VH-VL binders against Small ribosomal subunit protein bS1c (rps1). Designs and how they scored, part 3

Target 1, 263 residues: Small ribosomal subunit protein bS1c (rps1), of Porphyra purpurea (Red seaweed) (Ulva purpurea) (p51345)
Amino acid sequence: MTKNNESFTHRNFAAVLQKYKYDLNLGDIVAGTIFSFELNGVLVDIGTPVSAYLPIQEVSSNQELNNFNSLNINDTREFFLLDYNVESRQLILSIRRLEYIRAWKRIRQLLAEDSLLDVRIKGFNKGGMIVNLEGISGFVPNSHLNNFSKNTSSTNKFIKLKLLNVEEKSNNLILSHRRALIAQASSNLIVGNIIEGVINQITPYGLFIKAGNLKGLVHISEINVKQVERIPSQFKIGDTIKAVIIHVDKKQGRLSLSMKHLK

## First folded at step 17 (VH-VL; from b1 with heavy chain S56D, light chain S96R)

Design b3
Fold by ESMFold2, fold request of step 25:
Structure b3 (fold): chain C 263 residues (1-263), chain A 124 residues (1-124), chain B 110 residues (1-110)
Amino acid sequence: as target 1 above (263 residues)
Amino acid sequence: QVQLVESGGGVVQPGRSLRLSCAASGFTFSEYAMYWVRQAPGKGLEWVALIWYDGDYKYYADSVKGRFTISRDNSKNTLYLQMNSLRTEDTAVYYCAKDLYYDFWDNPGAFDIWGQGTLVTVSS
Amino acid sequence: QSALTQPASVSGSPGQSITISCTGTSSDVGDYNYVSWYQQHPGKAPKLMIYDVSDRPSGVSNRFSGSKSGNTASLTISGLQSEDEADYYCSSYTDRSYWVFGGGTKLTVL
């Protein structure tokens, strides 16, 4: 007996076929007013004669939230113009796509502000740590973890990070704990200051020194080596040494040290 | 898709110079250390040079030190090898390679992805 | 003349396990854990098979395994298959030249 009745708006838009392709651009963000619920979507008035439709799968990026409970008739809000359905002669709207656009906009703004962030840990892989920022997955490379323990018990805990690189098209959201640690310690990281720490790692190109949660490099050119002796023969992991800060790279979170300036 | 494409190989006489290029795509070039590795015809692999992600440090095999210069232009995603005073023993296929790990500060990795190689022949 | 010593060739039948050795010194294989292994088919660029002594990149079969004892690293290929026929090179980061390769081992599958 009862039929789906959205007839008034559909008839209006059907009568004005020549306007809907040329007055609108796909990818636009438009304001619209919800005026009717259907079984698998809602009808939206966007201020044009063209019918507009929000499918249920376009309500949220979280599939469990793909329902109409957060939407009310006569609510006015913004929508993303996703597509045009030739069969139904309707513009297809998306809130899900708008959410993604807004999240990436906030992320780019945080990068530009060089913000210190508290970010939720999602897990780990061989190359580093996986995090969640603004609902978007991000990655912290091992070199930017600065000895942070890669333990699954840390999942859902928060870590101080800064953004390194943001590229939406490649899904590349790269963050750094190393930069965050340098930023937090910046009042004590002055070129010329002496730092004392423990040799944490020995490489052919230098010594990595741990002082608290900070890590710094004494490059081989900054070590007072005897003769032609190799670094491993002069130094051992666990040795305490003093070094002078000679450079602080705030962009990459690198601390450069020298043992030569102690002479 | 990570991709490296070498170019600039050719035939050259001893004592002359040649510049190789390696165009990189599919990764954030400025965050990775880069390598040149060569292979003489019918011979094994030989590491030639390493450059850190930002170009601050460069390292060379003894066989090429003082003659070859590795460089990079991070704005063009391009790695270079300037080869001066070429010798017949420099004849090889030259590969560029990206390091496995991000930024090479405290974690040298391995020759992760290799280009197709470019042949340099030094002969009279 | 390689800093790392590999056998010139090894052979095995399909289904067998074979091991390729890579012997260096304390300056490379011994003191550092930056050993990697590369597979090279004729006319192709090398492919990374093992890094950090024993780790596999994604997409490399678990038939390939790496280990180290003292100054000797080893690549073991279990369940040998005809497509494994190739040249294999080890490499290690060193305190002098930063990277050194072995001379290569030609694997023949009988």
Scores: ipSAE 0.189, ipTM 0.619, lowest interface PAE 3.9, mean pLDDT 84
Fold by OpenDDE, fold request of step 25:
Structure b3 (fold): chain C 263 residues (1-263), chain A 124 residues (1-124), chain B 110 residues (1-110)
Amino acid sequence: as target 1 above (263 residues)
Amino acid sequence: QVQLVESGGGVVQPGRSLRLSCAASGFTFSEYAMYWVRQAPGKGLEWVALIWYDGDYKYYADSVKGRFTISRDNSKNTLYLQMNSLRTEDTAVYYCAKDLYYDFWDNPGAFDIWGQGTLVTVSS
Amino acid sequence: QSALTQPASVSGSPGQSITISCTGTSSDVGDYNYVSWYQQHPGKAPKLMIYDVSDRPSGVSNRFSGSKSGNTASLTISGLQSEDEADYYCSSYTDRSYWVFGGGTKLTVL
């Protein structure tokens, strides 16, 4: 709440609270008891002389759950103090906002733990996979979606992922399948060990090797390529290749391989 | 929301050096490859340099190899172009651009978002 | 580093469809699908219109489409509008790990 740009609504709220000598602020989490259902919302007793109102739109962060089915008369629970309606002289409450706050708190904890997560697949787009974590919409870019075929049949199923980038202010949640796969295989990924896989992609800058569920890159600098020949002339998709693990980036889920070290 | 802002352009004499900067915002800078592209007055676009997301790999056009150096500071969300031994033919608007795809693994993308450009004039 | 070949200029009337060609080699346009197209109005930065030969970014009109045959990529603009008047550039990633641009095409809407 910026002191200088308080909305008229905030000023009125402050005046009401001053009149009744209550110490509540917009943005507070308050306890309340549901005591009446109305057509478009629920009346809640939060211990103030002014009634509190929970609009149906604020019942859940999930729009499909914005109904009264989960609420009962005499239920006591926590609410977010969202606003003050000057016309109705009611405090406006929100469960949706509260759930949102708690979801991000949980996500921050999960980020700190850096654990494998079971995440629900919501769908796919051209750029990657849309997922849901703790009620927050997340995204897995194609580059971090290794060895996974985008199929509509996977919708509503769960996939093992790890967090990649978390930005609450921008509501940006990026996850990685690649990181998860590396984490799952970490005990078998030792620098200096030889790994065998199949070339599944050839680019001007290197060879991508599929080893089980893992994806590794042999950069062109790590290949003994004849200077006069292109990589595609020396390698084909489907070729079996042995390479040495030269780097495992667990933070980004990247496996770097070398064919030079085999000699 | 994605924004790139170039700076550091100006008028310099041949043989001198200039350093350009590109400030990035609105995206996870460290996850994308970045580019410099230039355009001489009244001419077409010319690719100048590419740097991978982590800065480990750098690539240059033949016209600038040995003279220009691309670099980045991911902690500052900033891309740089050090230009040494400048020539009159280096006169151009210099654009920084963001790659379309996350990191340079998987596939090269495209020049997704461009800055407004900064003018470099090399004249005696 | 040889540039991709584009026609210097093309023209069309409002409502018509026009096509701009971009010819490369097997080392760029032919063997790879890393072709992109850019629109540039005078005094402005280029804008990505097509990537990966035929994919369109969000916010770009469906009047713009891309294709490729052999070593030649094509940009087609249907239902030509006055606002489409601009310079258009193709680009491609190459087997030498660098990007190359076409010479650019000036589109005039008559």
Scores: ipSAE 0.632, ipTM 0.827, lowest interface PAE 1.0, mean pLDDT 91
Fold by OpenDDE, fold request of step 25:
Structure b3 (fold): chain C 263 residues (1-263), chain A 124 residues (1-124), chain B 110 residues (1-110)
Amino acid sequence: as target 1 above (263 residues)
Amino acid sequence: QVQLVESGGGVVQPGRSLRLSCAASGFTFSEYAMYWVRQAPGKGLEWVALIWYDGDYKYYADSVKGRFTISRDNSKNTLYLQMNSLRTEDTAVYYCAKDLYYDFWDNPGAFDIWGQGTLVTVSS
Amino acid sequence: QSALTQPASVSGSPGQSITISCTGTSSDVGDYNYVSWYQQHPGKAPKLMIYDVSDRPSGVSNRFSGSKSGNTASLTISGLQSEDEADYYCSSYTDRSYWVFGGGTKLTVL
């Protein structure tokens, strides 16, 4: 809705409400009873003399579910008051918007709980993994997938994830497989313990060690590297390395390791 | 859309300090490493500093090490560059830039999005 | 902090293909795939054109391509257009844990 259209719609809606002395506002959640099916939507009785209409496009947040299969005559449920159609003189309702609101509410709760989540994989892109949580599209960056192999066969399967960042205003939902793995292994990740793994990545700033499903970083500062030699000259991918756990960052899913503290 | 807006530039005398800010919007700021890059008038690009997404790691070019401090406030979606002991050779347009990838911990990215830049002039 | 080596200038006619080289060392371009290319028009901020040696961001024309051989990365622009006239910079992450830029190349479309 353009700003102008919004203003017009609001004005007309207000006028109608005043005429009938109802205290309804756009954005309200209202109870209604479905009483008739039309070609492209359903008529809903919300207790006002103004007809309420639920378009088929507003039946679900999932486009595949935008059909009338879940709706029956005489069903009473909650609707979001989305708009007022001046031409048809109908209040426009939405289940989709209501579901969206509730989904984000749930996600906020999940964030607060910081629990392990079973999340459906929807697909992959160059940047990471696309997932669905509570009907909201989420994203797992490559950096937080660890050694997860992007395979189309994984689509529609579930994966254990943890929330990384939630921003409702921007509709950003970021999750982490790395955090989930750290959380699952937390009882075995004790600072000071020795871990053995295989170098799976060498960067200018350190060595990444794969220990089981976990990924740890040995920062260059924690390596006994001769000042004159580069890391790639001393280490190779595939080398088995022992290191001491020096830090476990559960918040970021980061495991910091040291080769200097080996006794 | 991703947007970066630099501010704080101006004219200062050598030896003085200046603080630059970069306001970020349109992306999850706290998940990306951020950069300062500068360009002297009529010259090429020079990397200045890098800060990881959580601020735990900071890296500087040798030319500014010990004088400049990069920092960030993720709650405000703002990147900072504290410039102390400014020199004439620090005169440049200063750009803030967003890293291409989430979490620099795993993989270096690229300078994905740039601000418009803010001019810093150090002159007596 | 030594810059990567680029030619100062290159030129081509509309429709032609041109290549800009970026030469580093084993400490940057050679051993790592952290090479990126940037386009900068006069008075504008740089724009990312290529990353990870050969990948293109969304919205960047497929006329731009990147490659690497040894210590030299290359940016190729095919089907040269007038709008391609700009300065181009390469960059690489290094084993010293910092980014380095090339000296820049001015591309003129004749």
Scores: ipSAE 0.597, ipTM 0.809, lowest interface PAE 1.1, mean pLDDT 90

Design b3
Fold by OpenDDE, look of step 17:
Structure b3 (fold): chain C 263 residues (1-263), chain A 124 residues (1-124), chain B 110 residues (1-110)
Amino acid sequence: as target 1 above (263 residues)
Amino acid sequence: QVQLVESGGGVVQPGRSLRLSCAASGFTFSEYAMYWVRQAPGKGLEWVALIWYDGDYKYYADSVKGRFTISRDNSKNTLYLQMNSLRTEDTAVYYCAKDLYYDFWDNPGAFDIWGQGTLVTVSS
Amino acid sequence: QSALTQPASVSGSPGQSITISCTGTSSDVGDYNYVSWYQQHPGKAPKLMIYDVSDRPSGVSNRFSGSKSGNTASLTISGLQSEDEADYYCSSYTDRSYWVFGGGTKLTVL
């Protein structure tokens, strides 16, 4: 999260202070000036008679950055008004919350743009890949992770992904490697064209074909299956197959193929 | 909080039609395959139908094939079961269920989330 | 559609381990690893306990485990508790692109 510290001029701060004329509500974004460091936080002048307090745990969304190293006396910046401490009669501020809000705003923008994203790999679990986007933890399901080996050596590397689903309320971020691959290859994926690939998975409902980095499905309805014979009896993993592209689903990153339409 | 809520059950005469609905919430409905499963009173579970995430592929148990139609409206997060030519043996609690995996395209999952069910009684 | 074969009932004492079998064919349990197990208490909807033969959903006790050999899948419940008393159903995806259930097993905790 690049500290866009640049734009808060003293003039802007004074204007903001005048605007807030003691009508502060929890959830507001307020301007303040750091004027003192304490053991567990910093005191901030937000234009109220009582100084506001920024706890150390509210300094950053990244726990590793929850220290005072990024803060200086006389720094003027924005804070989120998080709470009011009745005992100390102080307003509690947060930078962490601001970062969170901004992160999700950015994610929503990215979703709207449907852009290809470079996303950091954080790890793996049984269900898929754990990633980080704008400081938010995201997830790539196995079903959307094409031809990717879950290797610990991939941790902290970047991978091209596209957003699949965003739910801010549940802090849920789903991304897709499959969508990214389709997007990258989209100019070459024309309906009606023949594609050649290798069967890498056989299911009761169809054949999965690996064509380069792409994964395509030949549904059973698109296979000339001999009567009374099962798909596994007719095909083997590793077989080279030609098929016609019949549909490209960019939204889901799905390539549908047919073996019936081969002339 | 993933939730499925069935509705539309009731008492009907043989030969009549009934339409069940399943309202989904708490997950991206359009990303999952959906199922109908039924259970006759005092009996076991019976798979009824499967519909893919996009509705392009539908599968039915032999017992209901030609009579029942599974469909979905992803814009409304709703699953449907149109039941025609109902028989007494169709009497059951009907459950809607969500597939475990995001995309049936890669792997069949399991029935990870179930509704509470809606009772359909077919009697003369 | 032929149902998978389960024993009608099994019983055990608290603290014991019990196993429920689910026998299919090469067209379902044998050739594929799409076996799931469900727990159902009276008057309640089924609950997923095991999927893909041996995987557990989040929130399911590690006392529940699944395995498969040949055409037979097995659910093992260790450290049997009174709350485990329920009906248990196995299910499998088939080569005909449909799901089948077992007949169900009633587990009684003595």
Scores: ipSAE 0.649, ipTM 0.837, lowest interface PAE 0.9, mean pLDDT 90
Fold by ESMFold2, look of step 17:
Structure b3 (fold): chain C 263 residues (1-263), chain A 124 residues (1-124), chain B 110 residues (1-110)
Amino acid sequence: as target 1 above (263 residues)
Amino acid sequence: QVQLVESGGGVVQPGRSLRLSCAASGFTFSEYAMYWVRQAPGKGLEWVALIWYDGDYKYYADSVKGRFTISRDNSKNTLYLQMNSLRTEDTAVYYCAKDLYYDFWDNPGAFDIWGQGTLVTVSS
Amino acid sequence: QSALTQPASVSGSPGQSITISCTGTSSDVGDYNYVSWYQQHPGKAPKLMIYDVSDRPSGVSNRFSGSKSGNTASLTISGLQSEDEADYYCSSYTDRSYWVFGGGTKLTVL
């Protein structure tokens, strides 16, 4: 009896493999030769009596590249063994899933190497920037953009980023411009050095200072006033100040500054 | 789907201790600041504590400072509140909440997603 | 005492608009833009309705809007519906304390 669900598909596939004594399982990467194009997919010979089929939706992770232009008959390449369709009695192959696996392997390598990356900007939402790394959609939170201006003219341009958090199972790819900027400036960011910057934001807990592309925090506890007054009464956005670097958080790309240590 | 589930509430006598837990799922817990907020029966909301994404900075309301300790275990996606020297005025439903923004640095956020709460009753 | 003052109750008829005020000091409200608003139905957890004075989270009806003038923030609910009947709280991050809530406002839909 032909039934179309995961448990029955796995059992049907196992029975076919036992009959032909092949050592193939769903999730394997198999070599196959493309031998026929159809309206919505291609037929592939993987060296078994069971027909194998690559649907057009499984050609690429990028929907706009789901076409047959990169595929030629009689070409041999690798495919991911995605599923078994009980109704059609075909093994279902995927290039998309294979590309996904390899992209995530590369991304984990880039995270482990702490690489400074050039990443394509795809767009923006209220919470941040959407990017494309290795064909995978990623996100840069607003707090990690520093002073980078969110405007539509930057779509498809590149931005320097570092990976912050990578979780394949939840499709969670978080990146940081803030961390990349700190990394690029790292030889000049020495605890004890003085920097000069412009007050860019005033918050209840301190002053955010713009020094070139860098953003740093002078916490309220590090403000050099004889008697504590409210920050908005003493400082204005646009004021130039000098501050001492007291801490550099390389993981999060945070620069901590002090106005108490200038002397 | 973001979900927060509190546990550990109950009835205790004044002067005793209690530990609350908040299990988190559906978001990258280690990248968000977390809160405890309480509500006494028939009363309004009161902020209790805030902990940064990595646990390095902790902040408390004056009413609980020195008695309560907020903590987190990012490997288990769990937020905690250790409540010592409990008083009858600590009787409340305790909610955990996730901050709206990624981390808590240049933009304080809001109490984005809330748990359903756990009741703590402090009485003889 | 709460640091933020809200009216204890407000009421309106279905289809009308109502406004709930939240008043603090320059330290609480006036100098900063960190006001948020929460809706709470009986026996339920609060729900975020407005953040950063006037922004709406995804999934919140555009009938809810926020604004600020001087030291007073306001939540406006247009086109009142029976399900809007709830308690409403404002909150703000202040330069004297970290977070404070208003005392809450009970909205009754007549």
Scores: ipSAE 0.358, ipTM 0.670, lowest interface PAE 2.7, mean pLDDT 85
Fold by ESMFold2, fold request of step 25:
Structure b3 (fold): chain C 263 residues (1-263), chain A 124 residues (1-124), chain B 110 residues (1-110)
Amino acid sequence: as target 1 above (263 residues)
Amino acid sequence: QVQLVESGGGVVQPGRSLRLSCAASGFTFSEYAMYWVRQAPGKGLEWVALIWYDGDYKYYADSVKGRFTISRDNSKNTLYLQMNSLRTEDTAVYYCAKDLYYDFWDNPGAFDIWGQGTLVTVSS
Amino acid sequence: QSALTQPASVSGSPGQSITISCTGTSSDVGDYNYVSWYQQHPGKAPKLMIYDVSDRPSGVSNRFSGSKSGNTASLTISGLQSEDEADYYCSSYTDRSYWVFGGGTKLTVL
């Protein structure tokens, strides 16, 4: 059997609209004209005899911007039909909810198009960088920052990023600087070409090389055959080396290098 | 919620083969390195194999090199361990594990989330 | 090749601090910072407690801390509780053998 999911406010809303022969549902996006400012909200004409009200807290998701400065009498715009207040007999509208819905639609579009983005830096934590995209908080893991220096002087500056993954239910937005850098440089990253860089990190499985803002891996299997020494004994962070580009992974923004094919 | 579920364990005779599977959910499987780790009954942990996110690099413990093959199918969110030429000393609970970091590439991580394990018994 | 050496057992009283050592070589503990620690209760899968020598994953109590000095890494458990009774393993990524585990330490809470 079908469960009844109707709420009291949904039932009351339907009864009011049926009485006045209007086909409106909670969750609809409606056009309305602002006609009056009140102490804690704005009256909106949506073409019905029932009053429609935009509370000040529903103007923006940023509470510091919850004011009427951006709203003008006789402005026509769209609103989200949030609720019906039985006591005041008013339809309750929201711009905040509408902005959220449109932000996520835009984010899904940007992910599908694999778009290069300019995104504002909000801060850093131990695992990476915190950003803001379309008013939604996002995260860039350390491995996707390449050579970008984490420091507070970068807060509120913009960085080139691409979306890696999004999850609306968890409000989870993962982005990559590494992928953006490879995309911007892709016409110049040719397999077989030599790149010169500085050893930035030594790991048991290879050397990570900084070449400008690009980062590449010389895997241990791509270091010369006559290696009888441990990697930390043969190489130091800060050493300059030359390597050949052997693979470019555009999806993950990974650059694979080899020292076996040069002198 | 991140979840790993191993399957394919059982009792086999020495010299035979067995294939283990690990079904992954709750995370983007194709972005993480994956592991097999085993534990003989009453004994400690032993790393068995590692595979990078896209399968480009595979690493094995000396005890299984040449006999075991790690693989993954990112379209099915599944990790595999093909175990050939099984020996009695391969008897263990086999765990799959997800690497800690979003990307192993420039930061080796740790064995972050583990499955429940599947028992492999090699006996005549 | 390198092995990570742990004491076979350690014990402590509730409320005390206890330290479990993990001794390796320069090729694993000394030159690299990839030491991790795992807690395992009987019949259960291991749980990550510490990674990158001293970092805690989310959801792990701040009573657990990690450090290293030279070729020895240490796991310290403060405010010892009965649920801390378990086996503890260290692990590291090495330049000669990939991942290795220590032999394990049985912690008994008295």
Scores: ipSAE 0.234, ipTM 0.620, lowest interface PAE 3.4, mean pLDDT 84

